VHH binders against Protein SPO16 homolog (SPO16). Designs and how they scored, part 17

Target 1, 180 residues: Protein SPO16 homolog (SPO16), of Homo sapiens (Human) (q5vvc0)
Amino acid sequence: MAESGKEKIKWTTTIIISSSLKSYEVATALENRSHKVRYSDSVENGSIIFSLSGVAFLLMDTKECLLSTEEIFLAKIEKFINIHQNSFLVLSAALHGPEEWKLMFRIQQRFLGCNLRILPVHNTVNAINLMCTIAKTTSKPYIDSICYRMITAKAYIIEQSPVWKTLQKIKLNSDSVNPN
Below, E stands for the ipSAE of ESMFold2; O stands for the ipSAE of OpenDDE; V2 stands for 0.75 times the mean of E and O plus 0.25 times the DockQ between their complexes.

## First folded at step 10 (VHH; framework vhh_8k46_1)

Design q2 (from o2 with Y108W; at its last look DockQ between E and O 0.68; V2 from the best seeds 0.72)
Fold by ESMFold2, look of step 10:
Parts: sequence; structure tokens; C-alpha cells
Structure q2 (fold): chain B 180 residues (1-180), chain A 125 residues (1-125)
Amino acid sequence: as target 1 above (180 residues)
Amino acid sequence: AVQLQASGGGFVQPGGSLRLSCAASGFTFSSYAMGWFRQAPGKEREFVSAISGSGGSTYYADSVKGRFTISRDNSKNTVYLQMNSLRAEDTATYYCAKDTYPRSYTRWESDYDYWGQGTQVTVSS
């Protein structure tokens, strides 16, 4: 059934998107949610910035990262986190093999202790929902509520990721050889 | 004071071409995106096209994509709209506008802070 509209006002915000993502599905979908999307040639390729929430997302395609040199994508991430206080790396595509897992682990290891959170996603809808949820939650002024929502949303989303499911299978195999 | 002066409108047959110009003054022209919007009688103003401050990126409404070309000459502080293959539904007052924010561009009308007075484009037999 087609519905012509909503009875209550949907949360909308201003989003700065790198020109490199113009015409991509993620940009179109954010515009379709009535967000005020702005494009910029001056931000890092792959950036999606929720300026009013103070959070920034760097979208990287796992397959493209594996085809490039490690120095290049690590330098790109480092530059991004030095510019943005609340940085998230969105790694698109489900982790299905050792090389993709190695990439995510290498990034996590390199940026331990930095203000960077890694969000593995397997489709554009999941990425958009994650980014919008984080941005909406982060815009709230109450620390306890924000902290609780971030913890529960992060844990749930990461545990549904292919990376988490792969790690759980490894842990279960290890537990079978350790009776305790 | 920021001033935007659009010109180049007129009467044209369907399938014809026009080129609009917008001369800008009172701000650092190359730092800001410029946009073209249009309004037909009895309709809301709608986005037509935008161009980044450097001219490196362009943005078009679906209804004009492939027919209209936005460009700018930063040495002349002027933005242009080349309009080809004109149709009756392109009849409107065309406005140039300055983006509020530097080093970004948008289709959102509310993010444009200064507007020209417009130039009329009429497409009819």
C-alpha cells in the first residue's frame, strides 16, 4: 500500500558528502530521507559528515582497499581522524574471507586508542541506518542516554556483522578443544 | 553588498537554445557555489543546476540533465546556464543564487542567501 506521508515530523539534518559519492546509492538515499545534503570537493573522498551532530563517516569499499596499497588507505584514514573528532570508518561489504578480515584487523590494530570506530556493513541500507542512528543519538545533549544507546547500538550492529559471526565460529571451535 | 544580475532570457521556439548569464559582485566569487532556480506562474520555485566555486563539480535537476549546461568564469565573476532543446515546460523566471556556505554546493533552495531578480524564459510557438 502506498502512503502519501507521515503524521509526525521525521528527524532531518544537514549532511556534507564528498563529491566522490555524488550519484552513489548512499547519497540518493540520504536525499530521499529529506536531509539537507551538501556536496564538497574539499573533503576527503568517501566522506559523509553530519555537521550538526559532530560525527563523520569515511566510507571505504573493502574490495577497493584490498586492491590499493596499505600505505595509501592507512594515510587516508589517519588524515580523516586528525580532522574529525568523532570519526567512524564504514567498511562496505560483508567479510567473507581471510583477506577482508585481515584488512579490518590491520586497521583496528593501527588505530587502537584513536578516536575511530569501525563499522562493517554488508549493504547500503545497513550503512545508512547505522550512520543516521549514530548521528541522531550523538546530537542529544544527555551523556548517560547517549552513552547507553551508543553501547547497545554498537554491540548489536557489530554482533550482526559477518565479521562477528566469523569470530564466533572460531571461538566455538576453540571452546570445543578446551572443555572449560 | 552582494549583487546578482541575471540576463539572457527571451522568447524561443521549442527545440531552441538560450544562454543565461549572471554577473556577481560583493563577495569572493570563486569561494562559493552558484545555483540556477526557476519558477513558473503558480508553481513553487525549483532547483535547476549548481556549480562548485572552482567550477570542478556540477549538479543538475533530472528534468534538465543532458539539455542544460552550467558553467562559470571566475575571472569575470559570471555564471552561465546554456539551455538547449528547450521545451514548453522550461518556461519560467530563472534566478541565479549564491550559496550561503563556501567550498560546498547543494540543490536545497534554503541554503542560498542571495538571489538575483531573475530573467524570463518563454518557450512557445
Scores: ipSAE 0.619, ipTM 0.850, lowest interface PAE 1.1, mean pLDDT 82
Fold by OpenDDE, look of step 10:
Structure q2 (fold): chain B 180 residues (1-180), chain A 125 residues (1-125)
Amino acid sequence: as target 1 above (180 residues)
Amino acid sequence: AVQLQASGGGFVQPGGSLRLSCAASGFTFSSYAMGWFRQAPGKEREFVSAISGSGGSTYYADSVKGRFTISRDNSKNTVYLQMNSLRAEDTATYYCAKDTYPRSYTRWESDYDYWGQGTQVTVSS
């Protein structure tokens, strides 16, 4: 029985990458994964946008942030999140020590309540995998599938709830008492 | 109507130079990236170079990197391809193309919607 190796149709999408990242490994790696990569001078430096999923990533190096004034990198983040509704900050660091964590927490506090999620990454491969995973899961039809699964799971949980079962029993008993 | 007119092709010896030009009309030139493609006999069309709408960014195929230079003059609605150190392998019909999408550029042929007439470049000793 020849296991018909279902060639997992490799997920491909269109990606807009800032021209500032063109020489970086992340751009090359995304191109090599058979994505349609476009570059742009009009997007924020360090940005990667998955157009079909509507998710945008801002790549920043933690060391560079620490060497800059807080005002500069915060302003950059603010500008980015004002443009993109579904925004992720990809913070790169070889090691996440106390200072890196402190920075991350400061950023999180500054943008608390905003549509910003921080993704700490250790290397380019990690960054790409996370970005692609997020983009894939938020793209159609995957998002619909996930939503369906969530709804189904919720419904199942409700149906299996002891409270729900009890309420059903009570309702059945109340209907039996009104013979009229 | 969008029009692209390419010129500058010809015969050149190996190691020689040519400059291609493509005049564009019918659209907001500075808003769109422009690209050069080439097709050799019996081969598929391949990406050569692209330049952003502003001219601030360029993209080159590995085969032409360091030898070819793409530029544009937005005041003249013209894109150029300076080809230096030409090789026999560079023999092809060269096409100028307009990117479909504004404010971005790419190497993907499918993302170009208007194409000029080809100009022949022949590198032969």
Scores: ipSAE 0.854, ipTM 0.951, lowest interface PAE 0.4, mean pLDDT 90
ESMFold2 (binder alone), look of step 10: mean pLDDT 81; pTM 0.811

Design q3 (from o2 with A61R; at its last look DockQ between E and O 0.67; V2 from the best seeds 0.71)
Fold by ESMFold2, look of step 10:
Structure q3 (fold): chain B 180 residues (1-180), chain A 125 residues (1-125)
Amino acid sequence: as target 1 above (180 residues)
Amino acid sequence: AVQLQASGGGFVQPGGSLRLSCAASGFTFSSYAMGWFRQAPGKEREFVSAISGSGGSTYYRDSVKGRFTISRDNSKNTVYLQMNSLRAEDTATYYCAKDTYPRSYTRYESDYDYWGQGTQVTVSS
């Protein structure tokens, strides 16, 4: 018979972070969560990899992307997804306005059909919470596809949902006035 | 077959300098980060510094940053610790260690699989 105890199960894992992020807020916060944080010169700048969960995140700031040549940041994303089987692009901006939307749509179009998911975030805390939730969910032996889909769909539905775009189209049509 | 031999310790006055060396063999040296740790009498062993396999990145405990410099010469399979502005609190046995995993580096002692014998550093008037 199995014996019960009062031990508390804490999920801890190993996280590989690009050296480019050392001393940044995101690295300090992950270390403070009792995970074993390792740094690497061998990964793309801005990478955060949960090696035991099989997921990898590329952090990019939309302001920096908009100041950069499109071919440069698309090549960086392409290299990242060719190395990592389960790739997420964490795209940060204080406000996702017209230029940020154009950038996100362009990236989505370029990598349509690739194993890349785009996660729009507003700050470092938001990014850390999303990354850790996704990584924890995918590390379980009995992965629940519905749970994973709900986490990713929440971010996707708000920013990139086809249903959201369809609702916008219907709402514009319903503003019509019919004379009686 | 992994061997690490630390040397260069000794007695020095406060404010003085020492250079530690650690000769390595039995593994692909340039693929692995190397670390320096220290243990004072009656205290736990603690992280001092680490350097990536290529030598491109370094990591220091806060209390030694700006005073200690870790470096490596991959052609000589040797890692160094230049220790300047030494203080009494730096008195300890210094150990070099090999990171368990290639192509990354860490401050966590549990992730180092091979250790040198240590070299004594004593900072006293």
Scores: ipSAE 0.593, ipTM 0.840, lowest interface PAE 1.3, mean pLDDT 83
Fold by OpenDDE, look of step 10:
Parts: structure tokens; sequence; C-alpha cells
Structure q3 (fold): chain B 180 residues (1-180), chain A 125 residues (1-125)
């Protein structure tokens, strides 16, 4: 019985990338994964936007942030998250030492309560994998599937709850007592 | 109606230069990227170059990098392709095209919705 190799339909999407990233490996790598890449001058430098999923990523280098004034890179992040509702900061560092972690914590604290999630990455491949995973899981129909699964799981948990079972027993007993 | 009128094609010797022009009308010119494509006899149409709506960014096919320059004048609603150091392999009908989507640019032919008339470029000794 020849295992009909289910050709895993490769998920492909359209990605808008800042023109500032055109020469970067990340753009080429995304194209190599069969995504359609478009470039834009109107998006924030370092931006990668998955249009269909509505997810936006801001790529920043930790070293560059550390060499700049805090005000500059925070302003950039703030501008980005004000535009994009579902925002991720992709923070690149070869090594995540104490200084890098401190920076991450500072940024997280500054944008506490905002729709910003920080993704520490150590290389381009890692960044691409994370971005694509997030974008894929937030795209239709995957998001619907996930939501359905979550709802189903929740329902199952509730149905299996001892509390629910007890309530059902009580209700059954109450219905049996009032035959009128 | 969107109209694109390309001109500037001709016969040149190898190493020569040509400047193509494409005049656009019927849409907000500065909002859309413009592209140049070419089609040689018996070959598929291929991307040559694109320029962002603002003119701040350009995109080139690798084989034309350093030889071709795309530019635009938004005041004249015109996009240009300066072709230098022309080679026999550059012989093709050149097409100007409008990007479908505003504020972005790409190399994908499928993302262009309006096309001008082709202008013939022939490079021969």
Amino acid sequence: as target 1 above (180 residues)
Amino acid sequence: AVQLQASGGGFVQPGGSLRLSCAASGFTFSSYAMGWFRQAPGKEREFVSAISGSGGSTYYRDSVKGRFTISRDNSKNTVYLQMNSLRAEDTATYYCAKDTYPRSYTRYESDYDYWGQGTQVTVSS
C-alpha cells in the first residue's frame, strides 16, 4: 500500500516588508519559502507585515538599541504599535545575556498593557520560523480551527467537571420531585 | 480610465543606450508603484524593474542591475527606464505596468493590473 505522500500543501501568503529590509536576508528567506513579498516605503523601517493574518512584526537589533538613546527606539516601537493592532517586536541578539534581558524587560515594562509582544531571536532563521508560525496560526482558516478546538476543549472540560456532574444530578433530582 | 503610453524603443548597437518613457493617466500616479517588464520572442514576460510611488525605492532584475535605472517624475505622471550598456539579450518588447496595490511595489507580474502598449527594443550589431 503506497503511502500516498500527502503533499503537505505549503502555506503561502503575501508579506509586506519595509524597503529598509530589502537587502536583508530575511526578505530573501521569506521569498525562498514561496511567500509573495512586497516592499513598502510607507511602513516603519524594520517592519514585516503579514497582511492576511493582520500580524505585524518590527525587527530590531539589540545592539543597535543599546547604542541608541532609549527615547529613539521606544518612540519607534510606540509608533509601530499605534498603527498595528497585533504587533510583535522581534528583538535580535546573538546572545541573550543580562544586558539583552534587561533591555527586553525595560521595553516590556514601558509597553505594559499594550498589544505588544516581544520575540527574542538569535538569528534570521529563528526569526522567520517564529514569524511564519505566528502568522500561519493567526490566518484563516487556521485561526478558526484553533478557536473551534479551544471551544470544544472548554466545553469538554466543563462537561467533565465534577461540579457540572453534581449540578446535573441535582437538577435530575429536582425534576423527579415535582411530578406536577 | 487608466492609460499607459510607452515610448522610446528602437534599434541600438551592443553597448548602446536607450531611454524608455511611460506616460500614465487615469489614476493617482504617486500612490502606485510602476514597473517595467519585457518579453523576448518565444520567451515569457519577465520583470525588469519597479519603482515605488514616491520614487524613493527601486527594484531591479539581477541581469540589469548596474545597467538600467528606473526613475519617475510624479509631476509629469511619467516613469522612465534608462538602459545603458545594452546587450543582445536585452532585445525584447518592453511594457510599462501599474501596480495593483498602493504604497507598495513588487516584482510579481500578477500584481500589475494595467499595462501599456509594448515598445520594441532591438539590440543588434
Scores: ipSAE 0.854, ipTM 0.952, lowest interface PAE 0.4, mean pLDDT 90
ESMFold2 (binder alone), look of step 10: mean pLDDT 82; pTM 0.821

Design q4 (from o2 with Y114H; at its last look DockQ between E and O 0.69; V2 from the best seeds 0.71)
Fold by OpenDDE, look of step 10:
Structure q4 (fold): chain B 180 residues (1-180), chain A 125 residues (1-125)
Amino acid sequence: as target 1 above (180 residues)
Amino acid sequence: AVQLQASGGGFVQPGGSLRLSCAASGFTFSSYAMGWFRQAPGKEREFVSAISGSGGSTYYADSVKGRFTISRDNSKNTVYLQMNSLRAEDTATYYCAKDTYPRSYTRYESDYDHWGQGTQVTVSS
């Protein structure tokens, strides 16, 4: 019985990339993964937007951030997160040493309570994998599946709760007392 | 209604130059990217070049990179394709097209919703 290799339907989507990234490896790599890439002059430099998933990524280089004034790169991040509700900062560094971590912590602290998540990456492949994974999991129908699983899991946890079991016992006892 | 009128095609010798023009009407010209495509006899239509709505960014097929230049004049609602160093392989019917989506540009033919009439470019000795 030849296991009909279920050709894993490759997930593909439309991606909007800042024109500033057009010459970068990340753009080519996304195209090579059979995604439909569009470029835009109207999005923040360094932006990659998965429009169907509603997820936006801002690519920044840690070294460039460290060489710039804090005000400049923070303002850029702030502008980005104000536009995009589901925002990720992709922070690239060859090595994540103490200085890189310190920068990440500073950024996280600055935007504490905001809808910003930082993704440290060490290369383009890592960045693409993370972005695609996040975008895929937040896209339909995957998000619905995840939500369903979460609801089901929650329901299961509640049903297995000692409190729930106790309440059931109490209800059973109350129904037994009013035979009339 | 969206209208695209392409012109500027003709006969040219190898190494020669041509300038194509496409006049657009019926939409907010500066909001949409414009593209050029070409189709040679017996071949599929292929992407040649695109330019963003603002004109700030351009996109070229590898086959024409360094030889062709796309530009636009938003005041005239016109997109241009300057073709230099023309080769026999550049012989095709050239089409101007409007991008479907505003504020972005791409090479994918499927994302263009309006097409002008073709203009013939023939490169022959």
Scores: ipSAE 0.859, ipTM 0.955, lowest interface PAE 0.4, mean pLDDT 91
Fold by ESMFold2, look of step 10:
Structure q4 (fold): chain B 180 residues (1-180), chain A 125 residues (1-125)
Amino acid sequence: as target 1 above (180 residues)
Amino acid sequence: AVQLQASGGGFVQPGGSLRLSCAASGFTFSSYAMGWFRQAPGKEREFVSAISGSGGSTYYADSVKGRFTISRDNSKNTVYLQMNSLRAEDTATYYCAKDTYPRSYTRYESDYDHWGQGTQVTVSS
């Protein structure tokens, strides 16, 4: 009886992925991670939802956001957070330059205090590792309190995020370009 | 009571075509994805294809992609599998199945809660 308890229990969950992502490397990589993957036409395009932990991710490409009207992508994000209690925005770009930083700041300011956290990523592997880590950490049975979740999520995306610190520096520099 | 009745199997030469049908009753058909699975003698059952409840999205095993087409008619509560360019390795009993969960679809056999009796497809020269 007690000998069976020493085996390592592998964390697995059901992942619901928008049909819009089915042909993308992100979806294939999640399928390969020993999690059960389901697809849905009924979730917002770009959505990845980890059912066990209750966290949801919206994947957006920054170049596509910069090419679209601001109100359009903000409305998509707003719809997403109204549906999902634990929501994250995954912003993908090969390089986060000044225009990508301005986009992140605008989104951060619009949704600060809402149930949305922003995760800048540079490639598919980093995005998958980050999403899986957040989902596993959020579902941890021993320390699954609101305090634990707030500290770990905040440390990764708001307080300790390189993007958040960089956005703050850009804001300070923008303030200094209005001399009179 | 959920009932699934598969039909349309038969004998066909390599390169030929067959169209399978699965009539469904006893549940809200348009709310659930439907799948096709197959089992050759002495083999485990394997995923072939799935279609979302609306019919808007499809999912295919790599071995049949480009040759098989899944479709559904929600007015007739029927799901279909058009099988083209058939090969000897396609020989199996084909089963239609109902997804356990509404508004999503999957390749995982364990997520299907109701199964038809199957229809035999034999591809031989």
Scores: ipSAE 0.581, ipTM 0.841, lowest interface PAE 1.3, mean pLDDT 81
ESMFold2 (binder alone), look of step 10: mean pLDDT 83; pTM 0.833

Design q5 (from o2 with S104D; at its last look DockQ between E and O 0.60; V2 from the best seeds 0.00; counts 0 for: pae E 3.7 > 2)
Fold by OpenDDE, look of step 10:
Structure q5 (fold): chain B 180 residues (1-180), chain A 125 residues (1-125)
Amino acid sequence: as target 1 above (180 residues)
Amino acid sequence: AVQLQASGGGFVQPGGSLRLSCAASGFTFSSYAMGWFRQAPGKEREFVSAISGSGGSTYYADSVKGRFTISRDNSKNTVYLQMNSLRAEDTATYYCAKDTYPRDYTRYESDYDYWGQGTQVTVSS
C-alpha cells in the first residue's frame, strides 16, 4: 500500500519588505521559502508586512535600541503601530540577558493596551519561523478554521459542564411539573 | 491609455555599452515602479532590473549586477537602463514594464501589467 505522500502544499503568500531590509538575510530567506516578496520605500524601515493576513512585523535589534536614545526607537514603534492594526515587534538579540529583558519590559509598559506584541528572537531563522507561523495562522482559511475549532471547543465545554447538565435537569423537572 | 516606448537597442561588441530608454505615459509615473525584462531566443523572459517609483531603490538580477544601472527621470516620465560590459549572453529583446501596484517594486513578471515594445540588443563580435 504505497502511502501516497500527500505533498503538504507549502503555504505561500505575498510579503512586503522594507527596502532597508533588502540586503538582510531575512529577505533572502523569505524568498527562498517560495514567498512572493515585494520591496517598498514607503513602509517603515525594518518592516515586514504579510499583506494577505494583515499582519505587520517591525524588526529591531536590541543592541541598536540600547545604543540609541529611548525616544528615537519608541517613536519608531509608535509610528509603526499607528499604521498597522495587527503589529508585532520582533526584537533580535543573540542573548536575552537582564538588559535585553529590561528593554523589552520598558517597551511593553510604554505600549500597554496598544495593538503591539513583542516577539523576542535569537536569530533570523527563529524570526522567520515565528513570522510565518503567525501570518499563516491569521490568514484565510486558517483563521476560519481556528475560529471554528474554538467555537466548537467552547460549545463542547459548555455541554460537558456540570452546571449545564444540572440546569437541563432542572428544566426537565420544571416541564414535568406543569401538567396544565 | 498606458503607453511604454522603449528605445536604445542595437548591435554592440563584447565589452561595449548601451543605454536603453523607456518613455511612459498614461499614468502617474512616479507612483509606480518600473522594470526591465529580457527574452533571449528560445528562453523564457527573465527579470533584469527594477526601480522604485521615487527612484530611491533599485533591484538587479544577479546576472547583471555591477554591470547594469537602472535609473529614472520622473520629470520626463522615462526609465533608463545603462548596460556596461556587455556579454554575448546579454543578447535579447529587452522590455520595459510597469509595476501593477503602486509604491512597491519586485522582480516577478506577474506583477507587471503594462509592457512596452521590445528593443533588440545584440552583443556579437
Scores: ipSAE 0.855, ipTM 0.951, lowest interface PAE 0.4, mean pLDDT 90
Fold by ESMFold2, look of step 10:
Structure q5 (fold): chain B 180 residues (1-180), chain A 125 residues (1-125)
Amino acid sequence: as target 1 above (180 residues)
Amino acid sequence: AVQLQASGGGFVQPGGSLRLSCAASGFTFSSYAMGWFRQAPGKEREFVSAISGSGGSTYYADSVKGRFTISRDNSKNTVYLQMNSLRAEDTATYYCAKDTYPRDYTRYESDYDYWGQGTQVTVSS
């Protein structure tokens, strides 16, 4: 077992990150958390996918969304939710004032009835903590292994479960109201 | 059967250059990322560089960034490592390896399922 002192089990998993995020703080921080990070050219720019948890996150900066045309960022979100059954939009801004609220409302209205959840965050650390918490609470308690990862990658099936929806109601209502 | 043959190693003076090649067969080469790893005597094998299946993205260890360039020619099923400004600490056996999973790339050795025999690089005065 452990060769010195007490060893605590730490949850670790595999995270697929879009190559577009490789040079960003979020990618470095996830690598530093002992998770196995893989980079992909084949996923939507801004994507962070916890494949073993069946959840996917699309990172968007609110200022960039406000500067771009609505059709562009809505199309990106639509493409993302059509690929991933358990989709989250991580919308970052230093503060969420009236214009950020209007943006969030517009996105919620456009995707009413879809499997999209919006997570307003203030910074990279906030985003990482939320993503990892959500992925951990929806994951199986497996030790990360090559065999298990190969099986899930080959299957490429993501399900939306009632347990996740229940945890989402409890967790996100508490987290999303905290302004920092 | 998957085969990887690395070549191009040798003896070089500090500040010199070498180009490593790795010829691949037995799989759909363009679908998989390829990596270079190295192992000095008495040390763990360490990540050097990776390139995506399309060749569109590259990843480098901090110790080689700016000095080494990974590339691939999918028409020749070959991955290359151009090594410039070589230093004594670059002395190692260099291995090419195939990523287990298509369409992604990684620095993690455990995600590579097939390995070449390696080629020796020695940087000494």
Scores: ipSAE 0.317, ipTM 0.735, lowest interface PAE 3.7, mean pLDDT 82
ESMFold2 (binder alone), look of step 10: mean pLDDT 82; pTM 0.819

## First folded at step 11 (VHH)

Design r1 (from q1 with G56R; framework vhh_8k46_1; at its last look DockQ between E and O 0.70; V2 from the best seeds 0.74)
Fold by OpenDDE, look of step 13:
Structure r1 (fold): chain B 180 residues (1-180), chain A 125 residues (1-125)
Amino acid sequence: as target 1 above (180 residues)
Amino acid sequence: AVQLQASGGGFVQPGGSLRLSCAASGFTFSSYAMGWFRQAPGKEREFVSAISGSGRSTYYADSVKGRFTISRDNSKNTVYLQMNSLRAEDTATYYCAKDTYPQSYTRYESDYDYWGQGTQVTVSS
C-alpha cells in the first residue's frame, strides 16, 4: 500500500513589506518561502502586511525603542493601529530581561482597550513563523474554523504567556513591597 | 493608452558603459513603479532592476548590483538604467515595464502589465 505522500500544499500569499525592511533578514526569509513579496514606500516603516489575510504587523526592535524617546515609538504604534484594523506589534529582543518586559508593559498599558496585540520574538525565524501562522489562520478559507481557534488560541496565549505570568509576578511583587 | 518607449541600446566593449531610457505615457507615472528586464538568446527573461513611483527606493538583481543604477525623472515621465562595467553576460534585449499595482514595487515579471519595445545591448570585444 504505497503511502500516497500527501504533498503538503505549501501555503503561499502576497506580502507587502516596507522599503525600510528590504535589507533585513525578515524580507529575504519571506521571499525564500515562496511568498510573493512587494515593497512599498507608502507604508509605515517596519510594516509587513498580508493583504489577502487582512493582517498587518509592525516590527520594532526593543533596543531601538529603549534608545528613543517614548513619545516617538508610541506615536508610531498609534498611527499604525489607526490604519490597520487587524494589527500586531512584533517586538524583537535577543533577551527578555527586566527592561524589555518593562517596555512591553508600558506599551500594553498605553494601548489598553485598543486592538493591539504584542508578539514578543527572539529572532527572525520566530517572527516569520508567527506572522505566517497568524496570516494563514486568518485567510478566508480558514475564517470559519479559525475564529474559534483564534479565540481559543488567544485565550491560551494569554493564559500561558510567560509574559502574563511574569506580569502577574511583577504585580505581586510590587504589592508586597508596599506593606506600609 | 499606456505606451513605453525604450532607447539607448548598442554595442559596447567589456568594461564599457551604456545608458538606457524609457519614456512612458498614458498613466500617472509617479504612482507606479518601473522595472527593467532583460532576455538573452535562448534564456528566460530575467529581472534587472526596479524603482518605486517616488524614486526613493530601488531594487537590483544580484548580478547587476553595484554596476547598474536605476533612476527616474517624474517630470519627464522617464526611467533610466545606467549600466557600468558591462560584461559579456550582460548581452541581452532590455525591456522596460510598468508595475501593475500602484505605490509598490517588486521583481516578479508577472506583476508588470505593460512592456516597452526591447532595446538590444551587445557587449563584445
Scores: ipSAE 0.876, ipTM 0.957, lowest interface PAE 0.4, mean pLDDT 89
Fold by ESMFold2, look of step 11:
Structure r1 (fold): chain B 180 residues (1-180), chain A 125 residues (1-125)
Amino acid sequence: as target 1 above (180 residues)
Amino acid sequence: AVQLQASGGGFVQPGGSLRLSCAASGFTFSSYAMGWFRQAPGKEREFVSAISGSGRSTYYADSVKGRFTISRDNSKNTVYLQMNSLRAEDTATYYCAKDTYPQSYTRYESDYDYWGQGTQVTVSS
């Protein structure tokens, strides 16, 4: 009942999740969506990989990044990008304030010429919806306008994050100006 | 060919312990996760436990967590299930299985491609 028959609600896939995320809300929620979830010791802590879609997500908590050495978390991101051709960094924070925004901008500057997209999120549901939308869009066999579909997926969370709107503007335009 | 031989089943009183073994051959043992499943009479086969190829990560069904311990010895190509505090509801045929895919592990029965012959575990009432 209330089902529209959309392919997204019938779409299932295989997801590789780092052992570090086992028993976390994100893992159980993906299993609840009937996706086949597998765990691995061999991927970077915080990784969620949609193997059939060819996209990979690195989940990082913004507060933990701010408390750690920048060299450590930047090296972690660099390693992740070098392993995965279609890489996304999911930055989690309850509120994306000035410190969180500054961190996101610092990461964007470091990897500006690299194949990295940054996705700020507030909660697990938004993270899952965004990751699944991106993975579903990428898995379609005739989608060769990945940039346009990615922009649409990123626009989905703009309503929920002012920082995402600013980051999307920066990534879409070469002449982007610093937010605020 | 891949071969899995489960052993160590038997009769035990409630509260007792058993250790199951599964000897493996025909594949690169340390590259693949191994799982234990069980089937009681009149019930579908259910997941019990899994262990990653390296042995660093384990995965347990809620019904056995805290009572059962999965382990492996990659030098002997053997996976083990130590079963403590056994209960009548643990009575079942226990099967070891090889994960289809290397370098990952899962609770989903459909992702295991080779299965051993079962070993019977009976817990007296």
Scores: ipSAE 0.673, ipTM 0.867, lowest interface PAE 0.9, mean pLDDT 82
ESMFold2 (binder alone), look of step 11: mean pLDDT 82; pTM 0.816
OpenDDE, look of step 11: ipSAE 0.868; ipTM 0.958
ESMFold2, look of step 13: ipSAE 0.645; ipTM 0.864
ESMFold2 (binder alone), look of step 13: mean pLDDT 82; pTM 0.813

